Miniprotein binders against D-amino-acid oxidase (daao-1). Designs and how they scored, part 16

Target 1, 310 residues: D-amino-acid oxidase (daao-1), of Caenorhabditis briggsae (a8xj44)
Amino acid sequence: IQERIPDSVVTIIAEKFSPNTTSDVAAGLIEPYLCDDDVDRVISWTKSTIQRIQEYMNEGNPGAESQEQSGYWLQSVKSVPKWLEVMKNVKILTGNELKMVAKRPEHKFGIFYTTWYLEPTPYIKWESDKFLKNGGKIKNSKIQKIEDVEKEFGLFDVILNCTGIGARHLIGDNEVFPTRGQILKVKCPSVKHFFIDDQFYALLNDTTITLGGTADRHQWDRTINPKISEKIFQENCKNIPSLRSAQVISSHVDLRPSRVTVRLEAEPDSKVIHNNGHGGSGITLHWGCALECVELVKKVLAGKPGISKI

## First folded at step 7 (miniprotein)

Design C16 (from U0 with E14Y M17I W21Y V33Y T35E E37T)
Fold by ESMFold2-Fast, scan of step 7:
Structure C16 (fold): chain B 310 residues (1-310), chain A 80 residues (1-80)
Amino acid sequence: as target 1 above (310 residues)
Amino acid sequence: SKVRITFEIPDNPYVMIELFYRMIEVADKLGAYLEITYEGNKMTITVRLPSEEAAKEFIERMKKIAEELGLKVEVEIEEE
């Protein structure tokens, strides 16, 4: 909004800031996961995010020299989703290539590809710095209801609801629900490729590997289950045997803000615009969704009563 | 307890990222609420802390961070 709407004054209001947010726990691999069923919509948003990553890389920020990683996706039932068209170096594995990487009877089909990734914490700080340099404001507050925003902070022309799972109580959006995911962070510098199968994944970060996973729909429990952490570790070790020597760092639980379809729409006869329900694809879809929000903001502003609309 | 800290915005993005990271870690540990704004070439952080002891600890740690990163820092304590 700030970059695309001249003279806009933007304030971000959040209860918690990076590095203490749910987003900071995410692996940051660019790949649709537990999100919208509208494939063309998801592809469009993902392409926009990739362009933003290229801008991030071009500005020479720490760890932004190469935001790409390659790896394997092994499947029990063949699937070649259309979103692979945005990835690089996509190759369906030959029988011999598959045999070299398959570790389980159910690894019957394989795809190798290169995608992008973001370290969430430094990336969020880069976006925050850019936002602040352009006159934006960032404020701590715990908002109970969206109506309270203007009571506490004064009048706004537009309010963007980007509250994720919080949209359920802040505006009563009952279509929003959690998908509980437990992950394990480990260090294993020798692992150079991501590895994904039907149930488990190992995704590379700058100094750690994110091992997953679980995806328990409609589960609200934020408590780490040690048996799940052990299973995640042992199962990923079967896929990548060198992980047996990994240094275990920490376990995390994330409640991914899920919805059957991403809610990206202006509320009728209101100044509120919704941008939530990204599930496991918050990072993957973020910039594309942000650009579409800009268009919604323009429409809301154009719909306001004014002398020019006589 | 309310504290206002002002930094001259560093040109080096590595320094800026490190400053944000360390500042937010300290704030979280002390139960602080942050307001961050840029005005001209200065970054102003307004911080609300739960006690006078927390405010002193926050100031001490921010001064140390500024020294380690080679930044000039100005501190104002606002009584509420």
Scores: ipSAE 0.015, ipTM 0.472, lowest interface PAE 8.4, mean pLDDT 73

Design C17 (from U0 with M17L W21Y I24F V33T T35V)
Fold by ESMFold2-Fast, scan of step 7:
Structure C17 (fold): chain B 310 residues (1-310), chain A 80 residues (1-80)
Amino acid sequence: as target 1 above (310 residues)
Amino acid sequence: SKVRITFEIPDNPEVMLELFYRMFEVADKLGATLVIEYEGNKMTITVRLPSEEAAKEFIERMKKIAEELGLKVEVEIEEE
C-alpha cells in the first residue's frame, strides 16, 4: 500500500512481530502448498511474489543475492500442475534419470525444477525496514474484535484484516481452521537439492534443512510429538541417505491458517478488507495478495468521496 | 507514562532482530504499547506504560539490553 498509494499513512497493529511469529518458522520455499483451489489466482499471486524476491536479491544484502534452489519432486501418481509454468529449468525425468534418484517403490514419476526461497526472518526484517523507512508505524496490541481497532487507535479510512487463524475469532470467519504441521530442522551441508515426495520433504535454508512433515486438518495441539520428529527424520533419510549424518537442531509445530479458499475481498458497506486463509502458502502468495489488496483499498477509497488517506 | 527511546539503526541485521525480540518481550511483560518509527539514521520507540513504576523498569531493562547488544541508547521521559 505504502509503495503503491502516495501520501498514505500506514500503521501495522499486531500482538507479535518477527522473529516471534508463525511466518518465521516456515521453510520459505516458493511452491503452492495447502492453499487455494483457484489455480489461476495462485499462479498470478506466486508470479508477483517471485518478482518481489528478485528485488530482494538485487538489494546487495549479504546472503540475499542467491535465493534459488533446485531439486526433485517424486510421485506415485503422475501430476504436472500448471503452476510449474512459473518455475525454472523444469524437466520431467526420463526412466533412467528417475532410476538414479528414486529411493522407494512408490517413486514412479519425477520432476526436476528450480524455484526461489526466502529465509523468512531476514526477509520479513527487510520488508519491515522498508516500511519503517517510508514513514510507516508499528504498534503492538492485543485486539479482541476488529471493531476495537478504531476505539483504541482512532479512525482509519481502511482496515486490512490480515490476522490469519485469528480471523476465526476477531471477525467471526468460521471457514478458517488450523492445519497442524510438525517439522524438524537439521544441518547437513552435503545436501544440495531439495527432495519432495507424496508424504515427506527436505527443503533447503541458508544453514539448515527443513524436514517435514505433517498436515493434520482441524488440529489445535501445539505440543511437539517426539515420535513424529523421529518418523520425519527416519523417512527423509530413506530419500536422502546422507541425512543420517545430519546434526539435529530443533523441532517446531505450527498451526497453518487454512481456509477452503483464500479470502481476499472487501466487506460490503464497510472499510474492512480481508486477506486470510493462505494455509501452507503464506510466503508463496504474500506479495501477489498484497498487490491485490492495494487495488481493493483504491476501490474502497474511491467509493467514499472526501477520503484521501489510509 | 510516556517514554521515548532512540537508537542508531544497527548495521547488523541479527542485532536488530535480537533487539526487537527482547524489546517486545519486555513490553508484553510490563503492559507497554510501543510505536516504532525511523527518523533518518535513528530508530525512535515511543512507549506508553500503565504506571510510573512500569516506566522506570522498562527504561532499566532497555538500557541493559542496549549494553548487552553494544548499542547506544538515548532515553527521554515525556510528561504527557
Scores: ipSAE 0.013, ipTM 0.538, lowest interface PAE 7.0, mean pLDDT 72

Design C18 (from U0 with M16L M17W W21L I24L T35E Y38F)
Fold by ESMFold2-Fast, scan of step 7:
Structure C18 (fold): chain B 310 residues (1-310), chain A 80 residues (1-80)
Amino acid sequence: as target 1 above (310 residues)
Amino acid sequence: SKVRITFEIPDNPEVLWELFLRMLEVADKLGAVLEIEFEGNKMTITVRLPSEEAAKEFIERMKKIAEELGLKVEVEIEEE
């Protein structure tokens, strides 16, 4: 909003900020996961995010926390989703290539491809630094109802609801629900490719690997289950035997904000715009969704007498 | 109450980030509204607080954070 609408004043109101958010726990691999069924929307949003990541890479954070990463996706039932057209070096594995990487009888089909990844915490810091440098305002506050925003902070021309799972309570959007995910962070420098199958994944970051995982729909429990962590580790070791020597760093639980469709829309006759329901694809879709929010803001400002861009 | 605090931007980005996080924690506890601006090599935080007592506590906590992080700070208090 700030970069695309001149003279805008943007205030972010949130209870938690990086490095204490669900987004900070994400592996940062760019790939649609547990998100919208509208493939064309997902493709469009993902392409925009990739362009943003390229800008981040070109400005060079210390250590270059963003890069291209290649890996394998092994499947029991063949699936070649259209969003693969966004990825680079997509290759269906031959029988001999599949035999080299398959570790389970159910690994019957395989795809190799190259995508992008970022370290979420440094990336969020980069975006936040830009926001603040350009005059953005922040307020650390817990909002109970969306009506309380203007009561507490004064009038706004537009209100963007980006509350994720909180939209269920703040707006009463009953289509929003949690998908509980438990993951492990480990160190294993010898692993050079990501590995994904029907149930488990190992996603590479600069110095750690994110092992997953679970995807328990409609579950709210944030407590780490040690038996699940053990299972995630052991199952990933079957897919990547080198992981048996990995150093385990930490376990995490997050509640992914799921919805049958991503809600990216302006409310009729209201100043509220929703941007929720990204499921496991918050990072993957973020910039594309942000750009579409800019267009919705422009329409709200242009379509309603008495609403200014100031 | 309105308070304006100015820091010289730390060369170490880890220190800057630590300052940011600790400041947010204090703001949350005191019901403060923050506006952070960068201008040259300076970072200015404008804070609106619900009372004079909250403003005084915010300033004291910011001074402690600055001392612990090895930063120099300038503080201005204004009523609006």
Scores: ipSAE 0.000, ipTM 0.229, lowest interface PAE 17.0, mean pLDDT 69

Design D04 (from A2 with M16L M17L Y38F)
Fold by ESMFold2-Fast, scan of step 7:
Structure D04 (fold): chain B 310 residues (1-310), chain A 80 residues (1-80)
Amino acid sequence: as target 1 above (310 residues)
Amino acid sequence: GEYTLRFEIPDNPWVLLELFWRMIYVADKLGAVLTIEFRNGVMTVRVRFDSEEAAREFLKRMEEIAKELGLKVEVEIKEK
């Protein structure tokens, strides 16, 4: 909003900020996961996020130039989703190539590709620093209901609801629900490729590897289950045997804000715009969704309702 | 009431992050609302409280945190 709407004054209101958010523990691999069924929307948003990552890389921040990684996706049932067209170096593995990387009877089909990734904490810091240097404001507050925003902080021309799982109670969006995910962070410098199959994944970060995973729909439990961590580790070791020597760093649980479809729309006759329900694809979709929000903000400011296709 | 605290942004980013998080934590516990702005190498924090007791406790904690982190804090108290 700040970069695309001249003379805007933007205030971010949140209870928690980086490095203490659930986003800070995400793997950051750019790839659609647990999100919208509208493939063309998802592809469009993902392309925009990749463009933002290119801008991040081009600013010369130490380490930013390495926001790409390659790896393997092995499947029991062949699937070549349309969003792969966004990825680089896409290759369907031949029988011999598949045999070299397959570790399980169910690894019957394989795809190699290159995608982008973000280290969430330094990336969020980069965006936040840019936001603040350009006159943006941050307010720390716990908001119980969205109508309380203007009661507490004064009038705004537009209110953008990016509350994720909080949208369920803040605005009564009952279609929002949690998908509980437990992950394990390890160090294993010799692993140079990501590895994904039907149930488990190993995703590369700058100094750690994120091992997963679970995706328990409608589960609210934030407690780490040590047996799940052990299973995630052992199962990933079957796919990447060198992980047996890995140093285990930490376990994390997050509640991914899920919804059958991403809600990106302006409320009729209201100053409220919603941007939530990204599930496990929050990072993958973030910039594309943000750009579409800018267009909705412009329409609200012009006194025009959001566009709905029927 | 409303209070304004000003910190010279430390050269060490980890010290800045430590200050930021400890400040947010204390504010949350005391029911304070913070507005934070960075400009010209200065972090300006505007704080609103519903009670004078909470305000005094917050200012005391900020002074302690600044001392522990080797930072100078300037405090301006205003009622308007």
Scores: ipSAE 0.000, ipTM 0.150, lowest interface PAE 20.9, mean pLDDT 68

Design D07 (from A2 with W14L Y25M D28E)
Fold by ESMFold2-Fast, scan of step 7:
Structure D07 (fold): chain B 310 residues (1-310), chain A 80 residues (1-80)
Amino acid sequence: as target 1 above (310 residues)
Amino acid sequence: GEYTLRFEIPDNPLVMMELFWRMIMVAEKLGAVLTIEYRNGVMTVRVRFDSEEAAREFLKRMEEIAKELGLKVEVEIKEK
C-alpha cells in the first residue's frame, strides 16, 4: 500500500512482531497448498510473491539467504496440481528415477521441481526496515475488537484486518480455525534437496532443515510434544537416511490460521478490508494478497462497494 | 503519561534493528504502547503507559540499551 498509493500514511498495529510471529516459524519454501478452491487466484498470488522474492534475492544482503531450491515430491496417489505450472524444471519421475529416491512402498509416484525459498525472519525484518524508512509507523498494542482501533489510535480512512487466527475474536469470523503444526529444526549440510511425501517433509533453510510434521485441524495446544518431535525425526530419516547424522537444534509448534477459503475482501458499508485464512500458505501467498489488498483499498477510498472474492 | 524518545541512529542497519527489537521486548513485558517512526537518521518513539512505575522502568531500560549500543537518547515528557 505504501509503495502503490501516493501520499499514504500507513500504521501497522500488532501485539507481536518478528521474531515472535507465526510466520517466523514457517520453513519459507514457496509451495501453494489447496487452502482455497480458486486455483487461478492462488497461482496469481504465488507468481507475485516469487517476483518479490527475486527483488529480495537481488539485493544480496539482506537476501543472500534466499535462493532457488530443487527437490522431490513422492506420492501414494498420483496428483499433478495446476500450480506446478508456476514452478521450474518440473519433471515426472521415470520408474528408474523413482526407484533411486523412493524409501517406502507407498512412494508410487514422484515429481521433481525447482521453487524458491526465503528465511522468514530476515525477510520480515527487510520488509519492516523498508516500511519504516519510507515513513511507515509501527504501534505495538493488543486489540480486543476491531472497533477499538479508532478509539485508541485515531481515525483511519481504511483498516486492513490481517490478524490471522485473531480474526475469530476480533471480527467474530467463525470460519477461522487453528491448524496445529509441530516441526523440528536440524542441521545437516549434506542434504541438498527438499523431500516431501504424503505425511512428512524436509525443507531446506539457509543453515537448517525444517522437518515436519503435523497438521492437526481445530487444535489449540501450543505445547511441544517430545514424542511427536521424535517421530518427525525418525520418519524423515527413513526418507532421507543422511539425516541420521543431523544435529537437532530445536522444536517448534504454532497455530496456523486456517479457513475453508481465504478471506480477501472489503466489508460492505465499512472501511474494513480482510486478508486472512492462509493456513500454511501465508508466505507463499503474501505478496500477491498484499497487491490485491491495494486494489481493494483504492476501491474503498473511491467510496465504491468492496469487491467480494470472484 | 506520554513520553517521546529520540535516538540518533548511525548509518548501520544492525544498530537500528537491534534497538528496535530490544525496545519491543521491553515494551511487551511492561505493557507499554509504542509508536515508532524513523526519519533523517533519528528514530522517534512515542510511549504511553498506564502506570508511572512501568514508565520509570521502561525509561531506565531504554537508557541502558542506548548505552550498550553506543547511542544517545533524548527524552521529552508531555503532560496530558
Scores: ipSAE 0.015, ipTM 0.501, lowest interface PAE 7.9, mean pLDDT 72

Design D08 (from A2 with W14E M17W W21F)
Fold by ESMFold2-Fast, scan of step 7:
Structure D08 (fold): chain B 310 residues (1-310), chain A 80 residues (1-80)
Amino acid sequence: as target 1 above (310 residues)
Amino acid sequence: GEYTLRFEIPDNPEVMWELFFRMIYVADKLGAVLTIEYRNGVMTVRVRFDSEEAAREFLKRMEEIAKELGLKVEVEIKEK
């Protein structure tokens, strides 16, 4: 919004900021996961996010120039989703190639590809740096109801609701629900490729590997279950035997904000625009959704000529 | 009460972000509400507290952080 609407004044209001957010725990691999059923929408948003990552790679701090990783996706039932069209070096594994990487009877089909990833914390710092230097404002505050925003912080021309799972309580959006995911962070420098199958995944970050996973719909429990961490570790070791020598760093629980369809729309007869329900694809969809929000903001403002702040 | 702090930030992004994260961390611990703006090398922080004890602790921590980072900080108090 700030980059696309001249003379806008933008304020971000949130209870927690990086490095203490759900986004900081995410692996940051770019691909659709637990998100919208509208495939063309998702592909469009993903392409926009990839373009933003190209900018980050060119302008970011040392290390940002290498935001790509390659790996394997092994399946029990063949699936070649349309979103693979945005990935690089996509290759269906031959019988011999599959045999070399398969570790389970259910690994019957395999795809190799290259995608992008983001280290969430340094990426959020980069975006926030641009935001503040361009005149943005940040407030740390807990909001109980969306109506309380203007009571506490003054009038706005437009309010963007990006509260994720909080949308359920803040505005009564009952279609938003949590998908509980537990992950394990390990160090294993010898692992050079990501590995994904029907149930488990190992995703590369700069200095750690994110091992998963669970995806428990409608579960709110934020407590780490040690037995789940042990299972995640042992099962990923079956897929990548060298992980048996890995150094275990930490376990985390993430409540992914899920919804059957991403809610990206202006509230009728209101100044509120919703941008939530991204499930496990928050990072994958973020820039595309942000660009569509800009268009919605412009339409709201066009209905009220003379307004110049957000 | 309400307070305004102004930090003169050198042209060094590492120092700016170290200050930012330390401020947010302390604010979260003490229940302070911050409004942060950056303009022309000055970071202006407006702070609201629910208790005077928290306010005193926050200001003390801000002075310590400023000294550790080699920054000048100006504090302005608004009477209610």
Scores: ipSAE 0.015, ipTM 0.474, lowest interface PAE 8.4, mean pLDDT 71

Design D09 (from A2 with I24V L34F)
Fold by ESMFold2-Fast, scan of step 7:
Structure D09 (fold): chain B 310 residues (1-310), chain A 80 residues (1-80)
Amino acid sequence: as target 1 above (310 residues)
Amino acid sequence: GEYTLRFEIPDNPWVMMELFWRMVYVADKLGAVFTIEYRNGVMTVRVRFDSEEAAREFLKRMEEIAKELGLKVEVEIKEK
């Protein structure tokens, strides 16, 4: 909003900020996961995010951590989703190639491809730096409902609801629900490709590997289950044997803000715009969704008096 | 009490965000309510605490962080 609407005054209000957010534990691999069923919409948003990542990489600030990485996706039932058209070096594995990487009877079909990777925490730093330097304001607060925003902080021309799972109680959006995911972070420098199958995945971060996983719909429990961590580790070791020598760093539980469709729309007869329900694809969709939010903000601002306080 | 801290930030994005991160971490741990703004090379932090003990600890940590990052900080305390 700030980059696309000159003269805007933008305030971010949140209870928690990086590095203490759920976004900070995301793997950052660019591809759709547990998100909107509108494939064309998702592809469009993903392409925009890739463009932003290229800009981030081109600036080359110290600690900028975005890269391309390649890996394998092995399947029990063949699926070649349309979003693969965005990826590079897409190759359906031949019988001999599949035999070389398959580790389970259910690995019956395989795809090799190259995508982008975004390390979440340094990227959030980069975006936050730009935000503050362009006059943005950051405030912490725990808001019970949207009406409390203007009671506490004064009037705004537009309010963006980016509260994720919180939209359920803040807005009363009952279509928002958690998808509980447990992951394990390990160090294993010898692993150079990501590996994904029907149930488990190993995704490369700058200094760690994110092993998963679970995807338990409508589960709110944030407690780490040690048996699940054991299973995630052992099962990924079957897919990538060198992981047996990995150093285990930490376990995490994340409640992915799920919804059947991403809610990206202006509320009728209101100054509120919604941007939530990204599920497991928050990073993958973020910039595309942000750009579409800008257009919604411009429409809401049309017809407003000459007071700007967004 | 209410406190205003002003940090002179060199033209280096890593220093500003490193300060921001360390500050947010400490503020969250101590239950602070804060507002952060940046203008003309100065990061202004307005912070309020429920506890004078927490406020004292926060100011001590901010001074340490400023020293570690080579930053100048000015602290203004608004009387009750």
Scores: ipSAE 0.195, ipTM 0.692, lowest interface PAE 3.9, mean pLDDT 75

Design D10 (from A2 with M16A Y38W M43Y)
Fold by ESMFold2-Fast, scan of step 7:
Structure D10 (fold): chain B 310 residues (1-310), chain A 80 residues (1-80)
Amino acid sequence: as target 1 above (310 residues)
Amino acid sequence: GEYTLRFEIPDNPWVAMELFWRMIYVADKLGAVLTIEWRNGVYTVRVRFDSEEAAREFLKRMEEIAKELGLKVEVEIKEK
């Protein structure tokens, strides 16, 4: 908003900030995950995010924080989703190639491809630093209802609701629900490719590997289950045998803010705009959704109804 | 109470980002309400606490962080 609307004064109000958010727990591989939205919207948003990541790589310290990464996706039932068109070096594995990497009877089809990854915490720091340097303000506070924002902080021309799972109680959006995911962070420098199958995944971060996982819809429990962590580790070791020598660092649980479709829309005749329901694709979709949100802000400022009325 | 801290930030993005996130982390742990603003190479941080004990801990931690990062911090206490 700051980059696209020159006279804007932006204040971010949130109860939690990085490194204490669900976004900080994300693996950072750029790929649609746990998002049931229209594929063309997802593709467009993902392409925009990739462009932003390229800008980050040019201004930041690439190699350590963000980079291109290649790996394997092995499947029991063949699927070649349209979003693969945004990826690089996409190759359907031949019988001999598949046999070399397959570790389970159910690994019957395989795709090799290259995408991007970023470390969520340093990336969020980079965005926040730019935000503050451009005159933005940050306030930490817990808001019970969205109508309380102006009572506590003064008048705003536009209010952006980016509260994720909190949209359920703040707005009463009953279509928002959690998808509980448990992951394990390990160190294993010898692993150089990501590996994904129908149930489990190993995704490379700068100094760690994120092993998953679970995706339990409508589950609110934030408690780590040690038996699940053990299962995640053992199953990923079957796919990548060298992980048996890995150093286990930590377990995490996140409640991914899911919704049948992403809610990116302005409330009719209101100053409120919603940007929620990204599921496991928050990082993958973030910049594309932000750019579309800027257009909604412009419409609200002009006193015109949002695109949600179309 | 209300406190205002001013950090003079060098032209080094890594140090600026590190300070920012350490401040946020500490504030979250202590239940502090922060307002952060950047102007002319200075971070101005206004902070409110529910307890004097939390305020003392926050100020001590900010001073430690400033020392670790080689930064100058100025503290102003206001009774509002």
Scores: ipSAE 0.000, ipTM 0.279, lowest interface PAE 16.7, mean pLDDT 69

Design D11 (from A2 with V33I T35V E37T)
Fold by ESMFold2-Fast, scan of step 7:
Structure D11 (fold): chain B 310 residues (1-310), chain A 80 residues (1-80)
Amino acid sequence: as target 1 above (310 residues)
Amino acid sequence: GEYTLRFEIPDNPWVMMELFWRMIYVADKLGAILVITYRNGVMTVRVRFDSEEAAREFLKRMEEIAKELGLKVEVEIKEK
């Protein structure tokens, strides 16, 4: 909004900020996961995010020399989703190639591909730095109802609801629900490819590997279960045997803000625009969704006296 | 009480964000409400506390953080 709408004054209000958010513990692999059933929307948003990542890389950010990784996706039931057309070096594995990487009876079909990734915390800091340097404001506050925003902070021309799981109580959006995910961070520098199957995954970060996982719909429990961490580790070791020598760093639980479809829309007869329900694809969809929010803001503002219609 | 802190931020893309994250952590622990803005190389932080002891602890921590990051900080107390 700030980059696309001249003279805008933007304020971000949140209870928690990076590095203490759910986004900070995400692996950052660019891939649709537990998000939206509108494939064309997801593809469009993902393409925009990839373009943003290339801008991030090209601006010479420290440590952002390479943001691509390759790996394997093994399946029990064949699925070649349309969003794979966004990825590079996509190859359906032949019988012999599949046999070389398959580790379980249920690994019956396989795809190899290259995608992009973001280290979430430094990326969020980079975006936040740009936001603040361009005159943006940040306030830490816990809001109980969206109606309370203007009562506490004064009048706004537009209010964007980007509250994720909080949209359930803040706006009464009963379509939003948590998908509880538990992950394990390990260090194993010899592993150079991601590995995903129907239940487990190993995704590469700069110095660690994110092992997952769980995806428990409608579960709110934020407590780490040590037995689940042990299972995640042991099961991923079956898929990638070299992980048996890995150094275990930490366990994390997050509540992914799930919804059958991403809610990206302006409320009728209201100044509120919604951008939530990204599930496990918050990073994957973020920039595309942000660009559509800009267009929604422009439409809301176009009805006001003195605003040009473009 | 309400306080305004001004930090002169050098031309280093990450030092401002380190300051921001540390401030948020301290504010969360002490129950402070922050409004953070940036303009012309200066980060301005307006902070409100309900407790004088919490305010003293916050200001002490901000001065320590500024020294660790090599930053200059100016503090202004606003009555109302």
Scores: ipSAE 0.000, ipTM 0.354, lowest interface PAE 14.9, mean pLDDT 71

